# Ledger of designs, part 15: VHH binders against Phosphatidylinositide 4-phosphatase SAC2 (inpp5f)

Target 1, 352 residues: Phosphatidylinositide 4-phosphatase SAC2 (inpp5f), of Danio rerio (Zebrafish) (Brachydanio rerio) (a8e7c5r167to518)
Amino acid sequence: YKIFMDSDSFYYSLTYDLTNTVQRQGELGKSDQPLWKRVDDRFFWNKHMIKDLVDLQAPQVDFWVIPIIQGFVQVEELVVNYNESSDEERSSPETPLQEPTCVDDIHPRFTVALISRRSRHRAGMRYKRRGVDTDGHVANYVETEQLIHVHSHTLSFVQTRGSVPVFWSQAGYRYNPRPRIEKGERETMPYFASHFEKEVETYKKLVIINLVDQNGREKIIGDAYLKQVLLYNNPNLTYVSFDFHEHCRGMKFENVQTLTDAIYDIITDMRWAWVDQAGVICQQEGIFRVNCMDCLDRTNVVQAAIARVIMEQQLKKLGVMPPEQPLPLKCYRIYQVMWANNGDTISRQYAG
Below, E stands for the ipSAE of ESMFold2; O stands for the ipSAE of OpenDDE; V2 stands for 0.75 times the mean of E and O plus 0.25 times the DockQ between their complexes.

## First folded at step 4 (VHH)

Design e7 (framework vhh_gefurulimab)
Fold by ESMFold2-Fast, scan of step 4:
Structure e7 (fold): chain B 352 residues (1-352), chain A 124 residues (1-124)
Amino acid sequence: as target 1 above (352 residues)
Amino acid sequence: EVQLVESGGGLVKPGGSLRLSCAASGRTFSSYAAAWFRQAPGKEREFVSAISWSGSTTYADSVKGRFTISRDNAKNSLYLQMNSLRAEDTAVYYCAATYGWDYELPSEDSFDYWGQGTLVTVSS
């Protein structure tokens, strides 16, 4: 299928439903219904166009509407090759210009795709009011899906991100003012519950990864979040707090491996979606919901690290990677660039 | 992808100060770790200072206490404030950026994007 980009952040495909994960598409089944009738409403950015077409009584409206998402799409085809010197552009000796094109059938290949879907609810740049609203929607909500395709197999791993779902505010991000809690726990609970009830219905189980600083000015938001989770008392929620200041003490760069090592069993137990021509082989059992206050870059880095652990497990399960080897450095570098592009695009959508 | 352009290099006397800037173009680079490296004539390129995407900083022992690295994500810019300059600080200074996470120490191999360099000469 071909995916098209219209302006800076809108994506569409004539043949593929970009609004649904592989797992949700499998759950809906193969139907003769037009794409727009099968879409996930949260990510259906041109939904208003359907109303206009119906209001105009346009003939065959079902075949005119192509779902458009806002977010990010990048697809890469990668080769598992541990002899990197053979692929280096600056390797010596020099190769003649007329060297025949070589098809490398020896090394395994796979496609990796990264799709981020921004929720149409509470769309817009970040302003003073963050968090949850009275409809249970949160600011900065994005679903990110990482796809691996090998032969007839498609594997998928999904994560979400969004604002801490309490009523909080902070004056414009450039000034870095102290954040404030706008409502108490009792006033917040119906909307907090509404948000997580929708999430549990969609994803079944949630592992919350809270990256809000445990010290200083951000602590008030982290404390409010934990308190609300405890009061809500939903057994389908698991809460993980990661303090970058504490865990990166003595480090030269942020090292998210400390986090992924600590939650390795949780990552592995969550599994991934796996489908082939016959249908569903495996399902993802739950989802990570990652949040950070005012710092989209922390969320992106953590999600990338978790998704990398999953990808390596998937590639080993498919026999694309040897069980005793890490991902080849060249593949890892391309993967880092894909996730950096994802983070930059999402940041631009919410910052301006 | 990010593209990096350094500025602020020049001739300065020992004990003087100089501020280097690095402008990232293309995409917002708030998710990237960034660093300064330098290469003196006839020597290998060496690490000077780095700043993570979260703002954590590290410095080479030779510049610690004299140089300060900072970033401004709103302006897509990286800075190196150089104080108490010495003849030994004479080098071409390079701005570098990468995702940078999971690395224990910043090295050339850790950085995917590089600027063209700006020359700093410390001479009487």
Scores: ipSAE 0.000, ipTM 0.172, lowest interface PAE 19.2, mean pLDDT 75

Design e8 (framework vhh_gefurulimab)
Fold by ESMFold2-Fast, scan of step 4:
Structure e8 (fold): chain B 352 residues (1-352), chain A 122 residues (1-122)
Amino acid sequence: as target 1 above (352 residues)
Amino acid sequence: EVQLVESGGGLVKPGGSLRLSCAASGFTFSRYAAAWFRQAPGKEREFVSAISSGGSTTYADSVKGRFTISRDNAKNSLYLQMNSLRAEDTAVYYCAATYGYDYELPDEYDYWGQGTLVTVSS
């Protein structure tokens, strides 16, 4: 498969549907429909082009339209070698020639891909209005899929992020103003419910991870969210609040590990999508919906940590990693850079 | 050959300002998080500020509001704008780069500069 970047973080492929997760592609089954008729409309950024071509009765419209997403794509091939240093990758003139041959020929390797799909709904500057709108769409909604490929096996784990789905706002982008709740619980409920009904239809079960500060100026948003969740009382929703302290801003691993340790059973029970030559082996049973007030570094760090726990479980189950060892340092560093690039790209798309 | 080279250190009066620069070469700087550390005579190396590959910043409590870290990936450069300098800011300032993401720990850093001296004194 070949993936192309057009510009401004738009991605397409002539053969692969970038709008659908591996699991959603499997659920659609074998289809003689052209790619654009099978896509997930939420992530189909050039959808308007199809209407114009169909309205003009253009010949071969199915040939001319390639689905484009806005977001992030990065693919890396990694080697599981516990004897490698990070410096031995490309520019180590002192490294014996014999060691590189052993790394390529005898050590297990796997491909990791990270795909983030920004929703076309609520596209553009977040300037004044945040949260949910009257159509049930939330600001800064992104679906992120992590893929592992080993031989004939493809494994996938999906998470979402988005604004807290209440009606809230901040005044202006150049000033750091206090956020405000614009509607009460009664007025908010139909739109809050609309958002989560769509999410439950797509993902079955949701684990909400709220990273909004429990003290200070963000508290008003966190309090509104919790109150709305409690009033909605949907058994398919699980609510987790995590106080992302200031010292986590430096990406201090211990604080994020505290969260992943606390929800380890939830992570493990959610499972992942797994397909091979014979078909579907496993399905992901639910999704994490992670939010902070601005959906910036905090959300990205938490999603990366959850995805890492899943990846290590997947690689151990495939026999690619020993059951009692962490990822090799070189693999971990590349993985961290991949997730940092994802977060930085999404942040720029949201802000700019 | 990997190099980080600091410049811009010097003598400044209390309340004054300095801008430090760090030039990176021999590696893909844009993929690394980068940081400033400092070491005063007779003390351990301490964290000052860090910036991710995408521009997210973190500051030690002692410098928040006074110092600003920035980067220019096109020039492979890292900067530290130091305002309202105090005698306690006197130290050798080091530029460092990492994938490790625990920005406060010197041991997490892959590459280090040789340092530039900042003296805040009358």
Scores: ipSAE 0.000, ipTM 0.156, lowest interface PAE 18.6, mean pLDDT 76

Design p1 (from f2 with S31D S104E Y107W; framework vhh_6fv0_2)
Fold by ESMFold2-Fast, scan of step 4:
Structure p1 (fold): chain B 352 residues (1-352), chain A 123 residues (1-123)
Amino acid sequence: as target 1 above (352 residues)
Amino acid sequence: QVQLQESGGGLVQPGGSLRLSCAASGFTFSDYWMYWVRQAPEKGLEWVSTINTGGGSTYYKDSVKGRFTVSRDNAKNTLYLQMNSLKPEDAAQYYCATDLYYEEGSWDEFDYRGQGTQVTVSS
């Protein structure tokens, strides 16, 4: 599939539906309907164009409306070659190291793709009010899908991120403003419930990973979130709080592994979407919904770590990765760069 | 030591029914997703059905949807496949499998398989 990028991190494809995950596309089935009739409305940034074209009786409306997402797309082909390592090279690639002119027939390979879709609801720069609105939409909502393709197999793992879904705000243009809760629990509940009812309808079960600091100025938001989750008492929600301290930046890798180790069974039970030529082998049973207050880096690092655990499980099942050893370091470096690019792009979209 | 033992196969006429069972031991059965896979003579291994840990989510190969039903009894460590309206193309050796790839080192899509049970569909 060919994917094009327009200015300001807008992406489109003439044939592939970038607004839907592999799993949602499968649920829609094989259809002769044009792309714009199959899209996920949350991520359909040029939706207004359809009404104008229909109202004007425009010819070939189905060919004029190409769905556009705002977010991030990167696709890489990775080769599992333990003999190839930039970190182990002395000066340059070895002469004995074979460089294929076309396809590498001796080493397993796989395609990894990363797609982030920013919600069009509550689009724009940060305002004083963040959290949830009266329509149940949250600020900074992004769906991120990691795709693995090997031979006839397509595997997909999806996560979401967004603002804590209570009514909260920070003083507008002040440097380092203190957050405030704007509504009590009873006033918040209909909108909190509206948000999670929509999420449960779409993703079935949610594991909330709250990265808001447990101490200091962010605590008020974390406390409000936990209290609201407990009052809501929905069996489809699992709440996980992780104290990701920004001042411990040098230890991010170790701290994230502590989290992924603690929730390893949850990650494994959630599974992934898996399709081949015979049909749907399994579907993802739930989704991680990750949030932080101010630092988007925390969310990106946590999502990358969870997605890496899933990728390793997928590659081992497909025989692309040996069960007893990790991927070559070169593969992990490319993977980490992809996730860093994702995080940087999303951060820029919130900053303007 | 992981063991999976299939049973319930046999000869059946087109349109007939069979119920396959898989007795599991050597692992915590309730913690693992389970699969039914089959292999016809001189064909590759083919996925048939998937069931999650609790039995609430099931998935089927397109050609068997509506005819086959997978289920599990975690108290008995047993997996089942109810096969109705059997067709000649369903004739195969049927295996149950689980996600023990990390421990067993399988290079196939499905980790560990039992010995299998033969299903023959003929007049």
Scores: ipSAE 0.097, ipTM 0.631, lowest interface PAE 7.2, mean pLDDT 78

Design p2 (from f2 with Y102F E103D S106Y; framework vhh_6fv0_2; at its last look DockQ between E and O 0.01; V2 from the best seeds 0.00; counts 0 for: pae E 18.8 > 2, placed apart)
Fold by ESMFold2-Fast, scan of step 4:
Formats: C-alpha cells, sequence, structure tokens
Structure p2 (fold): chain B 352 residues (1-352), chain A 123 residues (1-123)
C-alpha cells in the first residue's frame, strides 16, 4: 500500500497494482500471480524488463519485476473540522466543551488519493502530428483516478483525457498555430472506430466532453470530431461540447460550474466504484473522456470540477459530509492544490 | 415527502424463500439508485444489494450472491428482493433505501429508508 517515486513522474508500489483502477482490480479477482502478470499493459512503462529477464533466465523473475507507471500520485488525509477554519479569537470561554469525547469521534476523516496514468503508446514530447494513429492510439492519453477511503470503504472515480481521435496536426513551437485535418472522414473512420472500440470494451459507455473552441481556428477540429461521432453512430457514446474559451476566460470556477450543472444528471447516473468488506456495492457505469486542442489546463480544470461533484456525493453518502453544508475551506484548499499539482505534472510531461 | 414502505417479510424454514417489496412515493423513483440493507439484533446495518435506475445493473453482498435477486418496476414505483435458499444468518430487519448512508456517528437518523420488514428463519 506504500507508493514510491522512482524519478520525476515515475511511480511504483511493491504490493499495489498502480496500473489498474480499483474497479479493474476487482474484475481481475484475487490472484497469487505476480503483479506484472496482472497489470494493464497501457500503463506498464517498464514492460521491456520482462523480455530481458526471461531471456537471461533470471531466477525469481516474478519477484523482481515491479510495475512502474508514469504520471502523478498524491495522497492526503483530510479532516472535516469546521472549528479549525474558525477565528480562534471569536471562540467564547463561556461556551467551552465540557463533555469528554473521544478525539476519533469528534471530527470525520477521509483519505483522498489522486493517480494519473500516462499511456506508454505515443509517448514523447509535443510534436506536430497529434490525434489518432494507425494503431488507434491517441496522443496525450491519461487515465486519472480519484480515490476516497473511509474506514473499510474504498470509492473510486475515473476519467480519461486524450487528443481528438482524428488525423490532425498543428505547427510546433509557435504561439496559437493553425490546426489542420490530414485525412477525410471515410479514411479516418477505421482508426476512430478502433480507438472507441477499445474504450467501450474497457469503460462500457463514454461521455465525450469536447473543450475545443467552437469558433475561430479550433472550430475545424471540433467539427471533425462531431462529424466522426455522428458517422460512427455508437449508442455507447454521448457527445457534449463546451466552448471553454468563451465561457471560462481566466479559468473562473463559476463558469466551469455552468458545465457541471448542465451535466449533473449524467454525473450522478454514472456513479463510482464502491467496495467494502462485504463486496462490491456498485461500479462506475461509464467514463468521461475530456479533450482540448492545445491547452492542457482546460482539461485539468474541468476534470477537477467533475471529480469534486463526485467526491461531495460520495462523502454525503458515507455521512462524512453534511448534506446541507460544504466542506471546511481548508479541505477545499488542499483538494485544489492536489489537482493543480496533477495538471502541472501532466503539462510538463507533454511540454516541448 | 419521501416515503418507503417495505412488506413481504415473515417466518420461513431454512432453505425457504421470501419475496420482499418496497413501495416508494414522494420522489421520482425511476431517477434513483435503490438499495436493500438489513440489520440483525447482534450486528450493525449491512448492505445487501444495489440496483441502478434502469434495473440493468445489480450488485450483491458476497454471502447472498446466487441466492438473492433484486429487481424494480419503475411503472409501479416498487423495488423487490427475491430471497431463495434462506439461511439462519439472513434473519434480520430488511430496509429499502434511496441512498445508502452508513451510521458513521455523524448522522443519527436515516431519512431515506422505510420502517422495514422482519425476516425470521427458524433454526
Amino acid sequence: as target 1 above (352 residues)
Amino acid sequence: QVQLQESGGGLVQPGGSLRLSCAASGFTFSSYWMYWVRQAPEKGLEWVSTINTGGGSTYYKDSVKGRFTVSRDNAKNTLYLQMNSLKPEDAAQYYCATDLYFDSGYYDEFDYRGQGTQVTVSS
């Protein structure tokens, strides 16, 4: 259960499979197999070691190969303490706490973990050609999982991000370069379909949130995306467009809330993975696939807003958060820093 | 006003069957996930089963898998739990709920569950 950072942006654990979400780990069941035989291959960055160790006939190879992900991991314990946010100078000595209470019973606590897993496919620095490739892999693909742990309960909510899965390019290393579509709809369809067939197999249903500007230079990418979704005609895909630049100038939270309010029923119906000692209480039914053209900050802000809505629903169901009151401001400050660190780390991995 | 009313409980012999019903009113039943939870005198509240809004996804406590089946009729605003091969350890007060709330010591009351229906299994 301990997680280690091997170098900048690489993470491993001796006992926990960082390549799989809680839900996928449950689907694989209990196993005495070594971690590397159970991993999700998309996120298994040191996979090459298996071939080398087998070829060398290394003894106990199954005990030496520890799966490494590239991405982000942060874990925080949060305390629901409204008094800690209060001005102590306003507390009255005339109303002191007189009843002795166990400290563990006074303030609810919960653990939040944030794990981002970068796909090993199409790994590398920022390049002119983006979108989908002939293997159905997309540029900038990351799976982000938010975990909540309270007593014996583990709750998980997963989102993905990635490039718009058409053949497109943008001139590199220039401010606001113009994007271009490199292939027509018919030529694109087999690869677009390959990408979403893999996604549907893994996540069952996808809600696409397109953050590409619907006017100006980015419109060509948004139009191409919508056209391919309509031509593909898969009932497991739901398409939502949101013009981030028009609505969220300066990345103001209130403008992002317009989006989360509009899709609140979709968020709530999707649910989350929920496991306790008795078994699997429920599973997440679908996934949000969030994309932007150039600014990775837009995707991070939207995913953070959706994940916050889910966290609040989870905490209310566990009785950790009051139904009619927000969390203490200190909790939201820590949460915001966690998501900012996530965004900064992912951005650095694709910079250049 | 949200109301949930359970029925169908009773006394059965080990290996017997019961079908529980939960009549819902005061909310849009078809828009909510539903749960069955139970409480035995010697134990705390236990989750038993979950069903999604459309009834296409169901989940069960490990010890009841293969024996219990949850279903719903959105036209009748009714939730069901078919219990087969009942065991003494299944004896409990059974409740339906619109949301699963755990008594974490943070909430003293569960506003989103009914009065319950008693299931007794003769030893």
Scores: ipSAE 0.488, ipTM 0.793, lowest interface PAE 3.1, mean pLDDT 79
Fold by ESMFold2, look of step 5:
Structure p2 (fold): chain B 352 residues (1-352), chain A 123 residues (1-123)
Amino acid sequence: as target 1 above (352 residues)
Amino acid sequence: QVQLQESGGGLVQPGGSLRLSCAASGFTFSSYWMYWVRQAPEKGLEWVSTINTGGGSTYYKDSVKGRFTVSRDNAKNTLYLQMNSLKPEDAAQYYCATDLYFDSGYYDEFDYRGQGTQVTVSS
């Protein structure tokens, strides 16, 4: 697909709807309609800029209106190559020949892409805005889609991030800011419910991964979140907490594996969207919604870890990776860079 | 239409006091955080003070802490900045500002701000 970037923050494509996940595009079906008529409104950033053209309802204008997202796009082609010589390859010659050859000279290849879509709702918010508003929208809401493409197969895994959907504040630039709850439990519930009603409508099931510290300054935010989840009592919500700082002290981000191991069955049952020439093979059943206080660095690390588990399952299902082996080191390093670039870009956009 | 109108500036001697007001209309004032920023001649915008929706939490730039007090009256849709013990370095054009929800990110720094009111401190 051809994707154009006019700046570090805004992306568009002449032929591909960047606002929709692979799954949502599959649900919409095939169409010759212009891209802007099929968009996900949450991510249609140039909607108001082109309002007069849209109001004309002229067919030829429809094809000149190109939807733009704010977010991040990166695409990489990776090669599955375990840099050491293959023991399977060397153990293959039980029938001696005078000069044996390597029968696996071409290594499997796949394309990996990240597409992050920032919601235009509550756009332009400064560091000091947090939580939910009276429309049920949350600060720093981003949908991140990780795509795998191999031959005619397109596989997709989607996660969201967004601020804890209660009314709270924290002064962003001042030394040692303290979070505060701004509205009471009962006053908050309708807006909390409004947010998750929209989320359940879109994604059907949510697994909340709450990364705020369970002690100290952040405790009041985590406590408020859990109370609202319990009051809302929706069977389509699953709540998981993981104290990121407790487990990952000293930049030991490999300890996020403690979380992914603990929720491995939830990750596996989530599945992913899979589309090929025959149509939709399966769908992602739900979504992980990940947050810390500002939904930046901690959130990005955890989302990358969850998406890695899925990517390895996808590649093994496609026969691109051998069973029972991790990603090749080169693939993993490029994967980490992609997710680091994603996090850096989202952080700059949040800062304004 | 969102409108913010600052007033209350003027000329004061060092050590004097002024009270700035910001009249707000066109949005639900009580639902948004409000800010005071200032711009001295040939300088960029500088954050001065912040107040949450209910007025229970206030924040100040260190150089004005203890001298300036931000407040709001949600019944009158008005934001205030009481400035005491004014210094020559406080001289600037003062603006009130807000970050409004929904498509409010069309502006580079703040979604909405007024035209400002001038504060001059004689040396």
Scores: ipSAE 0.000, ipTM 0.122, lowest interface PAE 18.8, mean pLDDT 77
Fold by OpenDDE, look of step 5:
Structure p2 (fold): chain B 352 residues (1-352), chain A 123 residues (1-123)
Amino acid sequence: as target 1 above (352 residues)
Amino acid sequence: QVQLQESGGGLVQPGGSLRLSCAASGFTFSSYWMYWVRQAPEKGLEWVSTINTGGGSTYYKDSVKGRFTVSRDNAKNTLYLQMNSLKPEDAAQYYCATDLYFDSGYYDEFDYRGQGTQVTVSS
């Protein structure tokens, strides 16, 4: 598929639905409907722009309307080679991407794509948009899909991020202002429920990874989140708290492994979407919903860590990687760059 | 039906050699990664070696590197493991295995594994 960038933040494709995951696309099946009618509405960023066109109810609209997502897209071709220790400089962007080679090659090749799609709901700057609204939408909601393509196989793993779904605010740009709860627990309940009812409907099961500090200024938001989860009492919600700052102080991001190890069984049980020529092999049975306060750096690190575990499992399952070996260093480096770019891009978008 | 049958195991002295074979049937042998795995008494299953039957890429457990060589004959649908300089720690039931992309969900569970062949290393 060909992906086009209008800017660093806007992406569209003439041949691929960037608004839907591989799994959702499979569920929708083959349709003769135009692309814009098949999109996930949450991620159809330019929907408001085409309103007048749609209102015309003219068949020609189908030709002119191209769904655009706001978010991030990066595609890389990776080669599994454990003998290459040297940082071979990324071939200049001018080098034509070699076609993905089959798993049958001496050095297996696979394509990785990272797609983040930002919700058009409650779009705005981080200090102006926090928490949930009366429609159950949360600030900085982003669905991130990691894709692996090998031969005829397409594998997908989807995660989400989003603001803590209570009414809270953090006023001020410069001084890391103290978060404030804007509404009481009882008043918040129906909106919290509304948010997660929609999420459960979409993703079946949710594992909440709350990275909010368990101490200090952020604690009030974390406590409010936990209280709502307990009150809501939905068996399709699992709540995990991990104090990122406590564990990863001093930029010790490697300590995120403590979390991934602790939830390893959950990660494994969640599975992923897998499609081949014959059809659907397996489905992702739930999602991780990861949050911190801003749902930016900390969230991105944790999502990347979880996704790496999945990627390694996927590549081993595909026979691209041998068992009991880590991802080759070169692959890992590229992977890290992709997720870093993802994080940076989302941060810029949310910061305004 | 997928079938894997190992052979070639036996008793050897330390420093000795064995060649294991695995006869495969019921699938396109040349299109898959094949695995040698082993299980010693009171130990879990551990992978030993992997080969891409199509491309010829090979990987080894660190402890067997330089001593073991995995190979295949696609015409015969046969996987081999040449084991040289055998050590007592290499004693185990050896299995050939493959994963054919069925809904197993977990990598640590091979879709297919043979009955195994016993390798004993003793003075």
Scores: ipSAE 0.027, ipTM 0.416, lowest interface PAE 4.5, mean pLDDT 89
ESMFold2 (binder alone), look of step 5: mean pLDDT 79; pTM 0.801

Design p3 (from f2 with Y101W; framework vhh_6fv0_2)
Fold by ESMFold2-Fast, scan of step 4:
Structure p3 (fold): chain B 352 residues (1-352), chain A 123 residues (1-123)
Amino acid sequence: as target 1 above (352 residues)
Amino acid sequence: QVQLQESGGGLVQPGGSLRLSCAASGFTFSSYWMYWVRQAPEKGLEWVSTINTGGGSTYYKDSVKGRFTVSRDNAKNTLYLQMNSLKPEDAAQYYCATDLWYESGSYDEFDYRGQGTQVTVSS
């Protein structure tokens, strides 16, 4: 497959449906409907631009209808080589092009792909209304999928992020005042429920990771979120709260290890989608829904840390990574750059 | 030491049924996903089925969907595979496996700990 990047972080492929995860594509594979009818509408950014062609609903339009996502795509091939020298320096952000493969057949290798899909339902600046709207859509909603490919095996792990699904706001594009709750819990509940009913229908189980500070000005949002989760009382929701210190800048994997250690059993039991020519070996059992109030960097760091735990489990299971030894530092460096690029791209899209 | 012991295989006619069992010991059975894999004569290992820790999620090779049902009893440390509507192509040695024993790159590389149980389908 070949993936193209356009301006403003739009991505498309002529041969691959970028709007659906590997798991959703498998679920849709038996359908007799044309590709454009099977795309995930949440991430089909060009649907309105090609409305006349879509409305024809004829087999002939399949050639013209190419789904475009807004977000991020990066693909890298990594080599497990413990004898590599430390690099002097690594260059600035890579394009979404797989590095040219070399002659080294001695060392195991694997492909990592990272795809983020921004929802088209709640586009807008960070200073506009946040939270949930009256249609049950949340601001800043993004689905991120990490793919591992080794030989005939394709493995996928998906997470989502989005605003806390209550009615809240921070007014002004220059001045950033304290956040405000606009509706009480009774008035909020139908829309909160609408959001999570859609999420449960799509992902079955949700583990909510709330990164909103438990002190200071952010506390009001975190308290409102927990109260709504408790009142909603849906057995498919698990709520986890993790507080970050304001002064902890440049988060690293070691800084979030306390969280990943605490939820290790949840991460492990959730598994990943795993497909080979023999069929679907297992599916992901739910997703993490990660949120913070204003610092998108916290969400990105936490998602990267969770995705790293999953990647290591996948690579150990496939025999690409030794069970007693971490990956070479060079592999982690490339992995960190991929996730940093993802976070930077999403942050720019929400900053206006 | 981790041990898996399969049983319940035998000879059946096409369309018949068998129930396989796997008795597990030496590890916390309830904490691991479990797998059924099979090996036909002169063939490599094929994945057949997966079950999660609690037994609520199950996955199957496309050719056995609707015919095979995997289940587990965590109180008895036992994994089961109910096989209905057996076909000649289902004839194989059947093994149970867990994440601890899965090796790299292909189904031929599953590291199984039991002797397996033989399933023969003939008229």
Scores: ipSAE 0.015, ipTM 0.529, lowest interface PAE 8.1, mean pLDDT 77

Design p4 (from f2 with D99E L100I E103D G105W S106G; framework vhh_6fv0_2)
Fold by ESMFold2-Fast, scan of step 4:
Structure p4 (fold): chain B 352 residues (1-352), chain A 123 residues (1-123)
Amino acid sequence: as target 1 above (352 residues)
Amino acid sequence: QVQLQESGGGLVQPGGSLRLSCAASGFTFSSYWMYWVRQAPEKGLEWVSTINTGGGSTYYKDSVKGRFTVSRDNAKNTLYLQMNSLKPEDAAQYYCATEIYYDSWGYDEFDYRGQGTQVTVSS
């Protein structure tokens, strides 16, 4: 199957359902229905075209509509080669050019794909009203799926991000005045519950990673979130708070590693989706829901760190990398660039 | 000890250009990948660009592709960032980093030694 870009942020495929994760496609089972009838409505950006064609009694509407997502897609083929100790160009001008077909057949290969799907609900840039709305939708909601493909094996790990699902607002991104809570806890609960009931239906269990600063300007949002989680008291929700400095400055690897080390058992127990020619081997048991108020780079870095832990576990299970070795530096750099591009694309779509 | 000194920032109008420089010392500059990262007052640290040891492979944040160009001069131990068509969104403190401080894992693991260089884009 091929994935096409209709514009800088819109993607489609004629044969593959980009709106559904590998696991959701498996849960739907084999279907002889057209793509648009089995898609995930949250990520079906051209859905309005279906209504217009149906309303007009257009013949063979099923053949006219190809689902389009907004977000990000990048696919890379990586080689596990520990003999490349330097990052010097293979095709350096000072050395003879390597043949285009100089593929190392000795070393294991795998494909990694990163797909981010932006929700069509509450789409827009520089929202004044953030958080949850009266329909239970949250601002800046994105589902990110990391895929590993080796031979007949397809492995998938999914995370989500989105606004803190309380009623809050903040005037434009540049001016950035203090955020405000718009509704009390009891008034908020039906909509908070609506959001998480749909999330639990889709993902079964949620581990909330709250990256909102617990001091300074962001604290009001973090406090409201925690209070709503406690009041809601849903056993399918686990709440993890990770406090970043109020300066909204960068995180160090030590901070990110501290988080991933602290939740290592949760990450491992969540597992991943694993499909082979014979069917489903393993399912992902829950999902991480990561949120930040304004520092979108914090969310991206944390999701990348969690996804890397999973990828290393997956590659070791597949025998693609040795259990006692880390992934080669060249693979990590390509992986980092993929996640960098993902974060930049989402930030551009959200902030403008 | 590794030392990095950024320069070339300033106040510029939207659509203007600036060229940033990073003078490196205390390590074999030609043997290390180099990075440009930036931090705006209301945002966290974000990756901008990457360049390999020889300068033949470059990578960019999507929002700066086509506008920014990273380059290096290994003979002078200097890293550059040419910034064209500057937007208000580009206003930030800019820092250079090496892979010995940058984990290649995420954007935020680097310890800058200098104060960076401030880029301000007038409204």
Scores: ipSAE 0.000, ipTM 0.132, lowest interface PAE 21.3, mean pLDDT 74

